VHH binders against GTPase activating protein homolog 4 (mgp4). Designs and how they scored, part 9

Target 1, 192 residues: GTPase activating protein homolog 4 (mgp4), of Dictyostelium discoideum (Social amoeba) (q54qf4r322to513)
Amino acid sequence: IPIEEIMFKQKSKFPNLDIPYILVLLVNLIKKLDNGMGMKTEGIFRIPGHTSEVNALKKLINEQGEYQFPPDLYSIHPIASLLKLWLREMPQPLIPNYVYDKSLECQSIEEFIVFFKFLPASNQKIITYLAGFLNELVQPDNVVTSKMNLDNVAMVFAPSFLRCDSQDMILANVDREKTLVKLIIEGYLKLS
Key: E = the ipSAE of ESMFold2; O = the ipSAE of OpenDDE; V2 = 0.75 times the mean of E and O plus 0.25 times the DockQ between their complexes.

## First folded at step 1 (VHH)

Design z04 (framework vhh_7zox_3)
Fold by ESMFold2-Fast, scan of step 1:
Structure z04 (fold): chain B 192 residues (1-192), chain A 119 residues (1-119)
Amino acid sequence: as target 1 above (192 residues)
Amino acid sequence: DVQLVESGGGLVQPGGSLRLSCVASGFTFSDYAMGWVRQAPGKGLEWVSDIYSGGSTGYADSVKGRFAISRDNAKNTLYLQMNRLKPEDTAVYYCAKDWEYSLGYFDYAGQGTQVTVSS
């Protein structure tokens, strides 16, 4: 479902929220689970949740709605996996396919900011929100326990931000996609 | 259940070689990109190499020209041939299954095998 349709559907319940509620829900669950230690979980976003648990969460949200989600029934890894999967399954990735090649030309935070300003407003808002969360995730007090530094987080989140439609280039672009996500995370304060 | 079992790690002198193996079960091995990631003492995870289901390979700049990834789909086994090993290669090496063919993201990692490069 396109971003604009999601935003329209949630307007009555969350009129002041400018990003999809599911992202806020999953990010907040990650922050509060395990007595507030969720972001410190070793291998967070690298160690997958079991496929059956991730699919059960998707089914629950689809059948009962995201506002009926019972957080106490779930561990950190399935929730983290669902966040990445939800982004990856968007009809158009956060960095739209039509600017994929242009995005990979960015070599600095300054160049990315120029590029970023030309993205649709809804994509900018979601990217800014996620960049803020990921910037917090890679702080030293989280990394000492999670062992997921900036490079690791950028690597595992690249498929959630970008989608390479050229099969010949998928492997060649892995490091370039990682570099772009690092610029997004590092440049967070300048995206606002 | 998905299972990945690594082996072949050990202690080796700088300039030496090791061959890592990873036996996979619980999924259709030939359908997934597979990879190796490592974690050095006190460091985060570093992607080392991957191999697409079609056989295309990728390598981190730090290992390019020294390491070779390969797979045997008939045996559900992934390999990493490591040559000209350096002290900086000391790490726990994990075999990783990609999530639905995504080359920048690993869905599952095994238990790991320790590689120590020291004189």
Scores: ipSAE 0.000, ipTM 0.105, lowest interface PAE 15.7, mean pLDDT 81

Design z05 (framework vhh_7zox_3; at its last look DockQ between E and O 0.01; V2 from the best seeds 0.00; counts 0 for: pae E 12.4 > 2, grease 26.8 > 24.2, placed apart)
Fold by OpenDDE, look of step 2:
Structure z05 (fold): chain B 192 residues (1-192), chain A 121 residues (1-121)
Amino acid sequence: as target 1 above (192 residues)
Amino acid sequence: DVQLVESGGGLVQPGGSLRLSCVASGFTFSDYAMGWVRQAPGKGLEWVSDIYSGGSTGYADSVKGRFAISRDNAKNTLYLQMNRLKPEDTAVYYCATDRYSYEDLWAFDIAGQGTQVTVSS
């Protein structure tokens, strides 16, 4: 089931939002945590949240309907983990499986842009939004304390963008997937 | 096409009760999770309760102990028993379905016009 189906369902809740609300929510929480210093947290997105905390957060989000959390109430890691988890649990990855191989052929930002324009509109919007967030994350003023540079972030988020269906190729494609995500993050401004 | 028709709303005093119904069509009702959401004036859509195909139920904290969700698969009907109603329960209530099994995506499919519930003295 394509991302468009997710967006179709969301339309009843958020008719004017063109990306999944959950992404906006979690990204905003990350940005607001620790008095606005959440993106500077050491090991953000690398250090996993405890499963119990992640599940508790997920439950809270599902049950409240209105999502306003005090920034100091939660650790950054559970929220970050939930963001990755959500992306990975989508019915289809941001880069659809039917173009997985083609995506990995992109060796430059320019090539990716050409490729990118052929993706479904919903995918383009989500990828652009996420790329923007990740681009901000890897800026020097954040990396100096978070220690999560472009390479690290790309590695961590590769499974959130791509899903390799070939067991034999999973390990072989790890570096290629990372490279692609780096291009996406670096080329953010050209995607919008 | 998915159709959801809500009914049972009305005007009640605080402390009163209502029972909402939702008749579903256009899909295999018994296979999917169903739920209720509501929208109060000036507020966004709020999740109220859901019930899965297996019978598991969930409730928002604001309605726990007061509302009860149930389903009759033979009638393709979803119910919401609302007891001890409060003014803050005033909203349009919509029946929703997770016809794609996207519970982890926090999304519902709403196809009906909803039913107005007004709690006022």
Scores: ipSAE 0.006, ipTM 0.229, lowest interface PAE 11.3, mean pLDDT 86
Fold by ESMFold2, look of step 2:
Structure z05 (fold): chain B 192 residues (1-192), chain A 121 residues (1-121)
Amino acid sequence: as target 1 above (192 residues)
Amino acid sequence: DVQLVESGGGLVQPGGSLRLSCVASGFTFSDYAMGWVRQAPGKGLEWVSDIYSGGSTGYADSVKGRFAISRDNAKNTLYLQMNRLKPEDTAVYYCATDRYSYEDLWAFDIAGQGTQVTVSS
């Protein structure tokens, strides 16, 4: 469902939350799992959860229990996979298709901000939230164990931020998409 | 255009081995992570293994210790050595990029026709 509809529906339960609650839930769950060591999991966000486990988690959300998703329900990989899946299944990507080509031209966070400030407010808030989380994820204390540095994380998260509508350009644009996501993660403090 | 051509599948008895190959063209192979996914009869797409451009590898729990992924960047070729095969490994195996991992329809659309692996007596 569209972000605007999600925010409208969650307002009664979470009136002070400016982003979809499911994102906050999944991020907090990742941080809590393994006695607070979830962000140090080797291959986090690279190794997918098993399809059956991810589908079971998705079913819990679709049974209108989206706001009752408890912490500690599942192991780290299905939770990490669900976070990426949820973002990819949105009707519109976080960086909308109409700025896709322009976004790939960015060489700095300042160039990205030029059009970022004109994105829908919900997109801005979600991008800023995720960028902050991913910046924490790639800190050296986590990377030593997880083996997921900035380059790796940007690569696996690029499809969660952008969508290439041209099948023959998907692989050709991978490095540029990765570069943009790296800029966003490194420069997240300037987004707000 | 991007082409991925899988080969090396076949019929094998439980406990046997097969080596799958995937020849890639139409992109800079050495710069991208590659992976294997599979679809068993009556099931959805399942991630099996991947390998980063720098050589780091990952495996699904169901295949750890039995399968080995590798790549030859000079030949634009991805490999999957499968040992101690079980009936549950029966599936069509596809190669794809890492960005298409985990039920990514885009990775499936650019994979070739796949290669059938059948493990039975």
Scores: ipSAE 0.000, ipTM 0.206, lowest interface PAE 12.4, mean pLDDT 78
Fold by ESMFold2-Fast, scan of step 1:
Parts: sequence; C-alpha cells; structure tokens
Structure z05 (fold): chain B 192 residues (1-192), chain A 121 residues (1-121)
Amino acid sequence: as target 1 above (192 residues)
Amino acid sequence: DVQLVESGGGLVQPGGSLRLSCVASGFTFSDYAMGWVRQAPGKGLEWVSDIYSGGSTGYADSVKGRFAISRDNAKNTLYLQMNRLKPEDTAVYYCATDRYSYEDLWAFDIAGQGTQVTVSS
C-alpha cells in the first residue's frame, strides 16, 4: 500500500512517528540481535535469508501487524532480506520513478542535496532515516567483521531505493544506481 | 543483447566434483557483481554464492567450505568449483547478476537458461 495510507493507519498507535513503523521495527531488530552485534554479522544484507523464512516473516506481519513477530526465532539474514524486500515492494520506490533519470545525474553530495529537497516530504524522511542506519552500518567497527563496506552496502541497497523501468538498461545503470546510494549514505549529515 | 550461458552441469556421484562456467556477453562484465542461484526439484530459488567486481566472495552456509566462486574478467566468464557434492546439491544452477536478484522477480530476466546438476549414486 501507498506510504500515505500506511502513515494514516499507524497514526493512532504511533502518533509521533513520521516514518513507517515496520522500518523502525526491522532496523531495531537488526541492532538488537546477537546481543547487540547484529550490524557486525558477516555478509549482512549480502547473504540473503532463505525465501521460506522471509515469506514466513511477511505472513506474520500481515496477520498480526508490523510489531507482532517473534524476533528471537529468526537469524539476522531473513530480517535483513525483509527490510530490503519491503522497500522494493513499495508501490513507488523511495526515489520515485518520475525522477529516476534525474537522480542518476547526481555526481556529488551537493548535487544530491539539491535534488533531494524536491522529493516528497515523506520520501525525504524515510531516506534520511535509512541513510542514518546505513551510515552506522558502514563504520569501521562494523565493517571489520561484516566485510560490508560503503560500496558493498550501496550495491545491495540500490534496488531498495530505485526501480529501473527499462529492462535493457538494468545492467547499464547498475554503477550509476550504486553511486547515488553512496551519495545518500555519505551525505547523511546534510539530509537535515 | 545481454546473454548469460551456463555449462558444466551433469550427473556425478556423492563426494564428486563439477566446475560450472557462465559466459557473459552484451555488457561490461568486469563492472558487475555476479553470482550463482539454484533451484532444486519442487523447491524455490536458493542463493549459492556471489563475487563482486573487486573480487570479494560470499557463500551460503550450505555450501561454504565446499564451493569456490571465481571470475576471469578477460574472458567474461564466471566459475563455480563444486567439491564434495551431496544429493542435496541436485538442482538447476543459474548464473545471474547479483544484487540479491533472486529475492526480486526480475532475477530470471538477467539469469541464463541454467545448467542441471544431479548428484546420485
């Protein structure tokens, strides 16, 4: 469902939250797992969770609400996969399709900030939240064990931020999409 | 335009070895992450291994220590060396660009036709 509908439905339970609760839930689970060492897991966001486990998590969320699944029963990988998939399955990606080509023209943090300010307010808030999480994820203390540096994280998250409508351009645009996500992560502190 | 052609599958006994190859064309192979996904009879897709453009490798727990992924950028070729094969490794193996594409419906849009691996005695 659209972001506006998600935000409307959650307002009674989470009136002070300005992003979808499912994102906060999954990010917090990743940080909490393995006694607070979740973000240090080798291959986090690279090693996919088994499809059956990811589908089971999606079913629990659909049946019981976004805050009602048992995190202690799951490894980090299905939770990380669900975060990426939930973003990919949004009706409109975080970088809306109507500005896809324009987004790929950004070559610096400064150019991205100019572009970013023209996005819908809801998209700006979600991107800022995710940029903060991903900026933490790529810190040296996490990377030494996770082996997931800035380039690796940007690559695996690109499909969660962007959707290429042209089948013949999917491979041609891979590096440009990665570059944009790197700018988002590096520019986090300027996404005020 | 873009093509991925897998080869090297076959029938092998448990404990045996196979080397899979994937020849890529129609794009700048060296710039992209590449990987292997498999589908066992009656099961869903399972990610097996990937290798980034810089050479960093990843492996599913089920194959770690037994399989080795590598690439030859000069030949636009991806390899999967499969050792100590088990009946559970029986599947069609697909070559794909790896941005966790097996989690996306578009995985088959950029995957090859696949190569059958059967491990049986």
Scores: ipSAE 0.123, ipTM 0.535, lowest interface PAE 5.7, mean pLDDT 82
ESMFold2 (binder alone), look of step 2: mean pLDDT 81; pTM 0.825

Design z06 (framework vhh_7zox_3)
Fold by ESMFold2-Fast, scan of step 1:
Structure z06 (fold): chain B 192 residues (1-192), chain A 122 residues (1-122)
Amino acid sequence: as target 1 above (192 residues)
Amino acid sequence: DVQLVESGGGLVQPGGSLRLSCVASGFTFSDYAMGWVRQAPGKGLEWVSDIYSGGSTGYADSVKGRFAISRDNAKNTLYLQMNRLKPEDTAVYYCARVEYDILTGYDEFDYAGQGTQVTVSS
């Protein structure tokens, strides 16, 4: 469903939250699980949670009501996979399709910031939230054990931020999409 | 030209052990997570275990404590040590490469071998 409908539906339970609760839930689970070592999990976001565990987790959340989830049910990999899956399955990606080509023209943090200010406010807030999380994820203290540096994280998250509508260009644009996501993560402090 | 070749399957009695091997070629083995998936007669595919490039492992609840996955990056080889085998473990076991699918953004098994038959029977 569109982001505005998600935000409308959650207002009664989370009136002060300006991003989808499911994102906050999954990010917080990653940060808190394994005694706060979740972000240090080797291959986090690259290594898939088993498909059956991701599907079981998705069903459990749906069956027990919107955004209700037992925090100790699963390991980090299924939770991380569900986060990426949820972003990929949005009706419109975080970088809307109508500005896809324009976004790939950004070559610096400064150019990205100019581009970013023209995105819808809801997209800006979600991107800022995720950029903050991913910026933490790629810090040296986490990378030593996770083996997921800035380039790795940008590569695996590109399909969560962007969606290429041209089948002929998907492979050609992989590095360009990665570069954009790197700018988002590196530029986090300037996105507010 | 990705190639995965499994071996080590066979007939074993309940409570016995087997070690499966998978020799990989056509890609940089050490860069990929690898896994084992099985299919029992008349059933669908069931994930058994994964091992990541850095050595972290995951196991299905049905095999946890009995099976151990390992890898030898110098030999491009994946292993599954199966202990205390049960009749329920009877299946064709497939070695699979785990890959982030650039086109769809999904993490899935993108290549699998031909499989090796494991039969647990008295």
Scores: ipSAE 0.000, ipTM 0.107, lowest interface PAE 17.4, mean pLDDT 81

Design z07 (from z01 with R97K D98G Y99P Y100D D101Y S102E E103W G104S W105L F107M Y109V; framework vhh_7zox_3)
Fold by ESMFold2-Fast, scan of step 1:
Structure z07 (fold): chain B 192 residues (1-192), chain A 120 residues (1-120)
Amino acid sequence: as target 1 above (192 residues)
Amino acid sequence: DVQLVESGGGLVQPGGSLRLSCVASGFTFSDYAMGWVRQAPGKGLEWVSDIYSGGSTGYADSVKGRFAISRDNAKNTLYLQMNRLKPEDTAVYYCAKGPDYEWSLYMDVAGQGTQVTVSS
């Protein structure tokens, strides 16, 4: 369902939240779990959660008003997989298809910022939120244990930010998509 | 220092009723969403019901139509009216606080809770 519809539906319960609630929930789970060591998990976002565990987690979260649960009911890899999957399954990706080619022309943080300011306001807010989380994720204190540096994170998140609609171009554009996501993460402080 | 004190539990027969209370202190009660979570013997925590500062309420499917959550902001007190109780409702019930604008799985649960036992 479109971002605008998600935001409209959540307004009654979350009037001050200007991004989809599920993103905040999943990010907070990653940060809190494993005694606050979630972001330090080796292979985070690279090692996939089992499909059955991801589906069970989707069902649990979709129940009305879920509250604090014991840590053993959750594991990092299914949560990380669900975050990427939810973004991938959006009707329009965070970088809308109508500007896909233009986005891949960005070669610097400065060029990306100019491009970024012309995106819909809702996309800008979500991208800024995610960029902040991913910028934190790739800090040295996390990377020494996770082994997920900026290049690794950009690579695994590219399909969550962009969607290549041309099957014959998917492989050709992999590195270009990664480069754009690196610019998003590195440029975080300039997005607000 | 957030303090939540639950009361009103007890032993009741199937089909009976109980009303739980939670007295809150250490924060501006009217500004926060409040809720009830429970833990059955040998099970994890289960969300039961919540009520937001604006008055919107939510209920777990297992209790919808049988339980009613309410609050008295003047008394800093949260209530849970439990009707048509079932053996499956046997649990320790905890009062929880969360932010109004953000649903959280990391709400604090305080005190020892209040024991509800539904048995013949």
Scores: ipSAE 0.000, ipTM 0.146, lowest interface PAE 14.6, mean pLDDT 80

Design z08 (framework vhh_7zox_3)
Fold by ESMFold2-Fast, scan of step 1:
Structure z08 (fold): chain B 192 residues (1-192), chain A 121 residues (1-121)
Amino acid sequence: as target 1 above (192 residues)
Amino acid sequence: DVQLVESGGGLVQPGGSLRLSCVASGFTFSDYAMGWVRQAPGKGLEWVSDIYSGGSTGYADSVKGRFAISRDNAKNTLYLQMNRLKPEDTAVYYCARDSYTEYLEGYFDLAGQGTQVTVSS
């Protein structure tokens, strides 16, 4: 469903939350799981969770409205996979297709902000929230164990931020998409 | 000067076995998750298996129970043991330094030259 519809539906339960609750839920699970060791998990966001575990987690969240993590049941990887999958399965990507080509021409965060300020408010807030989270993820104290540096995280999250509609251009644009997401993560303070 | 060199491919009969090897050089092998991806004739890339530096493994549903990924960090070598091979397993198999993601086609941090596996009578 569209972001605007998600935000409308959650308003009665979460009136002060200006981003989708599922993002906050999954990010908080990642940050707090295993006594705060979630973000330090080797290969986080690179190693996929098993499809059956990801589907079980989707069902649990959908049925309970919130997730009570069973300490012995799920690893961090299904939670991380679900976060990326949810973003990728949005009807419209976070960086909308109408600014896709221009966004890939950006060589600085200041150039990106020219387009960013014209995006729907929900897209701006979600991108800012995720950029802040991903900036925390790539801090040295996490990377020494996770082995997921800024370049790695930008690579695996690029499909969660952008979608290339031309199959013949997918491989040609991989590095450009990674470079843009890297700029967004590094420059997140300028987005808000 | 980083590289991956695959070997062990060949022609095998249905039901047979092959063991693929990938020798890594130019980087600290033990620090990276490694994987195998394949491309069948006329088809796109398909993730087969991965193994992270800590030893946890993942497998595509099409190969579960038949294939086993392993690594020898002392030898900088990645392996794929392929058992009970089927004609559908015919493909070029690539060793990859970057782990599989849900968007495989664009995700190669480093990939080898590939090794051809043909399953035919």
Scores: ipSAE 0.000, ipTM 0.167, lowest interface PAE 14.5, mean pLDDT 80

Design z09 (framework vhh_7zox_3)
Fold by ESMFold2-Fast, scan of step 1:
Parts: C-alpha cells; sequence; structure tokens
Structure z09 (fold): chain B 192 residues (1-192), chain A 119 residues (1-119)
C-alpha cells in the first residue's frame, strides 16, 4: 500500500499527523508496554515475535483497516517485529531504490544530511520520526538491560530502511547499510 | 562470490547431539553477525540462534540451554552445538548473515543441512 494512499485515508481522523499512524501506534506501544519498560526489554528487535502472532497482527491491519489489536497480542517482541516488517514491506523502502547506491557513499553525518535533504518530503518525515525513536532506544539507560547498542540496532533495522535489489550484493552491502543506519540514528538532532 | 555452506546434519535419536558447521566465503566473516534459522516440514521459518561480531549470543526460547552457537573467525566458520535433541528440532537448518534470516531468506541461504530427530 503506497504511502500517499495511507496518508490520504488517515487524514480525516489524524489531520495533523504527517506520518503513517501505524508507526506512531507501534512506537507508542513499545514505549508503554511492560509498565513503560518496553524499550529496556532484553533483545528488543533482535528476538523475533512468534510468526503466528506477527501474522495475526499484520492480517488485522491489512484486512480490517483498523489498528485495534487483541490484548493477547500486546507483547514487545511481536510488536517490535511488526514495526520492522511493516517498514520492510513498504512498496518503496525509506531509502528509495533509485538512490540506494548513492546512500551507501555517505561516510559522515554531514554527508548524510546533504543526501537526506534531496529525499522526498514524506520519506524525510518518516526517517526523522524513526531516527528519534531509535536514538532514544540506544541511550545507555535502555542498553544496560536491552543489550541492544547503536551497532546492534542499526544492524537489525537496516532491512527496514534499505532494500538491496541485487541478490549478489546483499551480503557484501550489509556492513555499508548498517553504517548508513548508524548515521541516521546519530544524526537525528540535525535532521531538519 | 558470497557463499555459505552448511554441513553436519543427520539422523539422531532423541537425547542425542549433533554439531552443525557453516563455512563462509566472499566477505570479511569476522565483521558480520552470523546465525542459524530452521524450517520444519510444513512450518514457517524459525530463528534459532545468532552470534554478533563482538561475541554476544542470542537463542530462541525453544533451544536455550540445549544449543550453543560459536564461531572461528580464523576459519570463517560458524558452529551450532545441538545437545539433548528432541523430535521437535527436526528441520532443515540454514546459516545466515546479519539479519538476512528474516528477509526473503530462501534467496540468501545455502542449501541447508537436514536434521532428523527420530527413533
Amino acid sequence: as target 1 above (192 residues)
Amino acid sequence: DVQLVESGGGLVQPGGSLRLSCVASGFTFSDYAMGWVRQAPGKGLEWVSDIYSGGSTGYADSVKGRFAISRDNAKNTLYLQMNRLKPEDTAVYYCAAEGIYDYSWEDYAGQGTQVTVSS
């Protein structure tokens, strides 16, 4: 489902929201769950949710068009898995395929910011929102219990930001993709 | 260019042990997280274990305490020591690098190695 269609459909209920509501919903659930300790969950975004639970949540979003989840499915690992999966399954990844190679040339926060400013406005807004969340996630008070530092978070989120369309290059580009996601997270405060 | 070749599977009785190996080539192995995923007949892909470049390990609840992941960076080899095997562990086991195990994994896995736990 294209981003423009999602934004059009949600405008009546969320007229001031510039990003898909599903992202806000999932991020807020992660922050709120487990008495506000969600982001401190050991292995968050590393330990996958049960396939059946993730698929059930995904089906509710796709088939019903409503973002109400059964209480039994409100747990950290399925919600975190769904966030990564939803981003990965976007028709165009957050770093569009047409600038994939150019994105991997960024070696500093400053170079990334220059690159970032040429992305579509909708991509910039979503990336900025996610960068803020991920920047918070990798703070020391979360990492001491989650064991998910900046490097780890960048690694598990790379497939949610980028999509390598060359099968031969996927493993060769993994470290470069991780580097770009680290620049996104570290550069958060400088994004527009 | 990039290859992952799994071996070490076989038929074993419940309570037995197997050690799986995965030889990697075509990339700087020591820089990458490595993991094992499995697929049982008629079931979806299940993440089993991973080991980060820094050595930290993760395990699925179903295998924790029974399986041990390790790596030998000098030999570009990933291992999975499987102890106290159960019939439920029967699956094809695939070696995977750095999160590829949950993204179109079939296109990025080797041929896998079959583990059958039966009497």
Scores: ipSAE 0.012, ipTM 0.424, lowest interface PAE 8.2, mean pLDDT 83

Design z10 (from z01 with R97K Y99L Y100G D101Y S102E G104W W105T Y106H; framework vhh_7zox_3)
Fold by ESMFold2-Fast, scan of step 1:
Structure z10 (fold): chain B 192 residues (1-192), chain A 120 residues (1-120)
Amino acid sequence: as target 1 above (192 residues)
Amino acid sequence: DVQLVESGGGLVQPGGSLRLSCVASGFTFSDYAMGWVRQAPGKGLEWVSDIYSGGSTGYADSVKGRFAISRDNAKNTLYLQMNRLKPEDTAVYYCAKDLGYEEWTHFDYAGQGTQVTVSS
């Protein structure tokens, strides 16, 4: 569903939250699971969760409006997969399609900040929140065990931030999309 | 470096079967999810199937019940058994490393693909 509808529906339970609660829920679970070692999980966001677990979580959250997780969830990977999938399935990606080409022209944090200020306020809030989480994820104390450095995280999250609407350009634009996500992650402190 | 070599494609009649293979090298195969994506003539990439390192599998609705993905970790090989093939299955099929659930653009790709043509 559209972001405006999600925010409207959650307003009664979370009136002071300016981003979708599901994102906060999934990020907090990743941080707290495995005795607080979730972000240090090897291959986090790279190794997909079991398809059955991801589908079960998605069904509970999207069809029944429940944020309860199956008792047989075996690893952090299904939660991480669901976070990426939820972002990817948004009706409009976080970097809206109408500015896709312009976004790929950014070659510095400074250029991205100028571009970023023209995005819708809702998109700016969500991107800032995710940039903060991803910036934390790629710190050396996490990467030593996760093996997921800035380049790896940017690559796996690119489809969650952007959607190439030109079928013949998808593979050609992979590196450019990765570069933009790296700028988002590295530029986090200038977004907030 | 990561190397993925696809094979097993060819020309087949509607209703026929083919088995695709992908031989992987340059990484610990058993540690990674693997999958198949395809590109039909004049169309974009489409996720077909994946298999987690633990064995769980996923399939696109268009192929569910007709295709079966499997892996042989001892041989570093990924397979796609394709049954009851239809003309709309005509595409170049690519093997993908780290292919996530319905995340076909989130993969490490090194192969040339293998052409599958379903026609009379």
Scores: ipSAE 0.000, ipTM 0.227, lowest interface PAE 11.3, mean pLDDT 81

Design z11 (framework vhh_7zox_3)
Fold by ESMFold2-Fast, scan of step 1:
Structure z11 (fold): chain B 192 residues (1-192), chain A 119 residues (1-119)
Amino acid sequence: as target 1 above (192 residues)
Amino acid sequence: DVQLVESGGGLVQPGGSLRLSCVASGFTFSDYAMGWVRQAPGKGLEWVSDIYSGGSTGYADSVKGRFAISRDNAKNTLYLQMNRLKPEDTAVYYCARSPYDYGEFLDYAGQGTQVTVSS
């Protein structure tokens, strides 16, 4: 469902929240699981969660509308997989399709910031929130254990930020999409 | 042009082993995540395993503990060591390149190699 509809439905329970609650829930679970060591998990966001567990979590949010998961489904890899999948399955990606080509022309943080200001306010808020989380994830104290550096995180998150609808352009755009996500993560402090 | 050429498939009895190889050309092999997907007769694609340039590996639940993925960047070659094979492992196995987290998007795949597990 569209972001505006998600935000409307969550208002009664989360009136002060400007982004979809499911994103906050999943990010907070990743940060708090394993006694606060979740972000240090080797291969986080790279190693897929068990298919059955990811599907169970997805069913709860997509068909039941639930925002509370059973404790037996609290595991790093399924939760991380669900975060990426939920973003990828949005009706419009975070970088909307109508500005996809323009986004890939950004070659610096400064150019991205100019581009970013023209995005819808809801997209800016979600991107800023995720950029902050991903910027924290790629800090050296996490990477030494996770083995997921900036390049790795940008690569695995590219399909969650952008959607290439042309088969002919997929090969040409692979590195450009990764580069854009790296700019988003590195430029986090200037997005606010 | 990107090329991925698989070999090592064949007929084996249940409990047997096979080692699949995939020779890559036309791109900087060491910069890409590589993986294996399979397709059983009349069914869809199933992700089997992947490996990042840095060596981090992932496995499908159905093959975990039995299969081992590895790569030799000097030879531009990807491997899949398959042990304790079961009839349900019968499928065409494809070597695939992924620019992203594997199983979510593939940009290139080889022609495939047939693996048949039967008595």
Scores: ipSAE 0.000, ipTM 0.171, lowest interface PAE 14.1, mean pLDDT 83

Design z12 (from z01 with R97T D98L Y100S S102E E103Y Y106P F107L; framework vhh_7zox_3)
Fold by ESMFold2-Fast, scan of step 1:
Structure z12 (fold): chain B 192 residues (1-192), chain A 120 residues (1-120)
Amino acid sequence: as target 1 above (192 residues)
Amino acid sequence: DVQLVESGGGLVQPGGSLRLSCVASGFTFSDYAMGWVRQAPGKGLEWVSDIYSGGSTGYADSVKGRFAISRDNAKNTLYLQMNRLKPEDTAVYYCATLYSDEYGWPLDYAGQGTQVTVSS
């Protein structure tokens, strides 16, 4: 299992951490940047970080093994882009491909919770962590400045949670994928 | 209802230029991020460019330096100026309100598309 392997590799250094350290690091950087105003940044997760800056952060992580970013790479948009990119580049998406079609059948939080219980434990832990962060991100005090409401956040994060394996269906499934991510974010308190 | 109408596609030789237009209706255009995505024959969707309501722009590496996205909020119109076209730019180009990053993502209210063919 790819997520399982990531967790094994970090176990010696972070034995008490149930999710990939990089997710915790990037989420914490987003929360702390701009004097604690990171989550209030206009267009957060929608405005792309420059490709060169995202690639520089990715290279630093891959080459040095420890997640310490240079001060000149500490800006919201590249860090937010890297979070989405890291999730998208996982060997298998958070909602595994083998349950992709079933996931899109969920019409309510209640139905999603039933579906969610059948996912691998590692996927459940990561989804719960991200759902908590995204639920916080879409609170009114953040949205008034960020302009990134529940619909906006669900749309930009759909590719980080799901991967459509049919190129012909990408446009047809956009709204269904967004609906599922909205259920994940709204249902966060019931995922614990 | 929400509608996006693309135009400006056509057949052009390598090294040529085209300007695509997209007229939007049914929503407050100036409030939305807009973009262009394309689909080459037999391939998946590829994000090309976007422009936020505040004016910040993004471009795929494959088109950076050759394409320029712009918008006219008074006319509810999105543009894509395409310069130094290559055969690999051959695709159907779609206008969309999108929440996207430079890594190719996703559409909301996509239009019907306009065909761009770059061939000798």
Scores: ipSAE 0.000, ipTM 0.262, lowest interface PAE 11.0, mean pLDDT 81

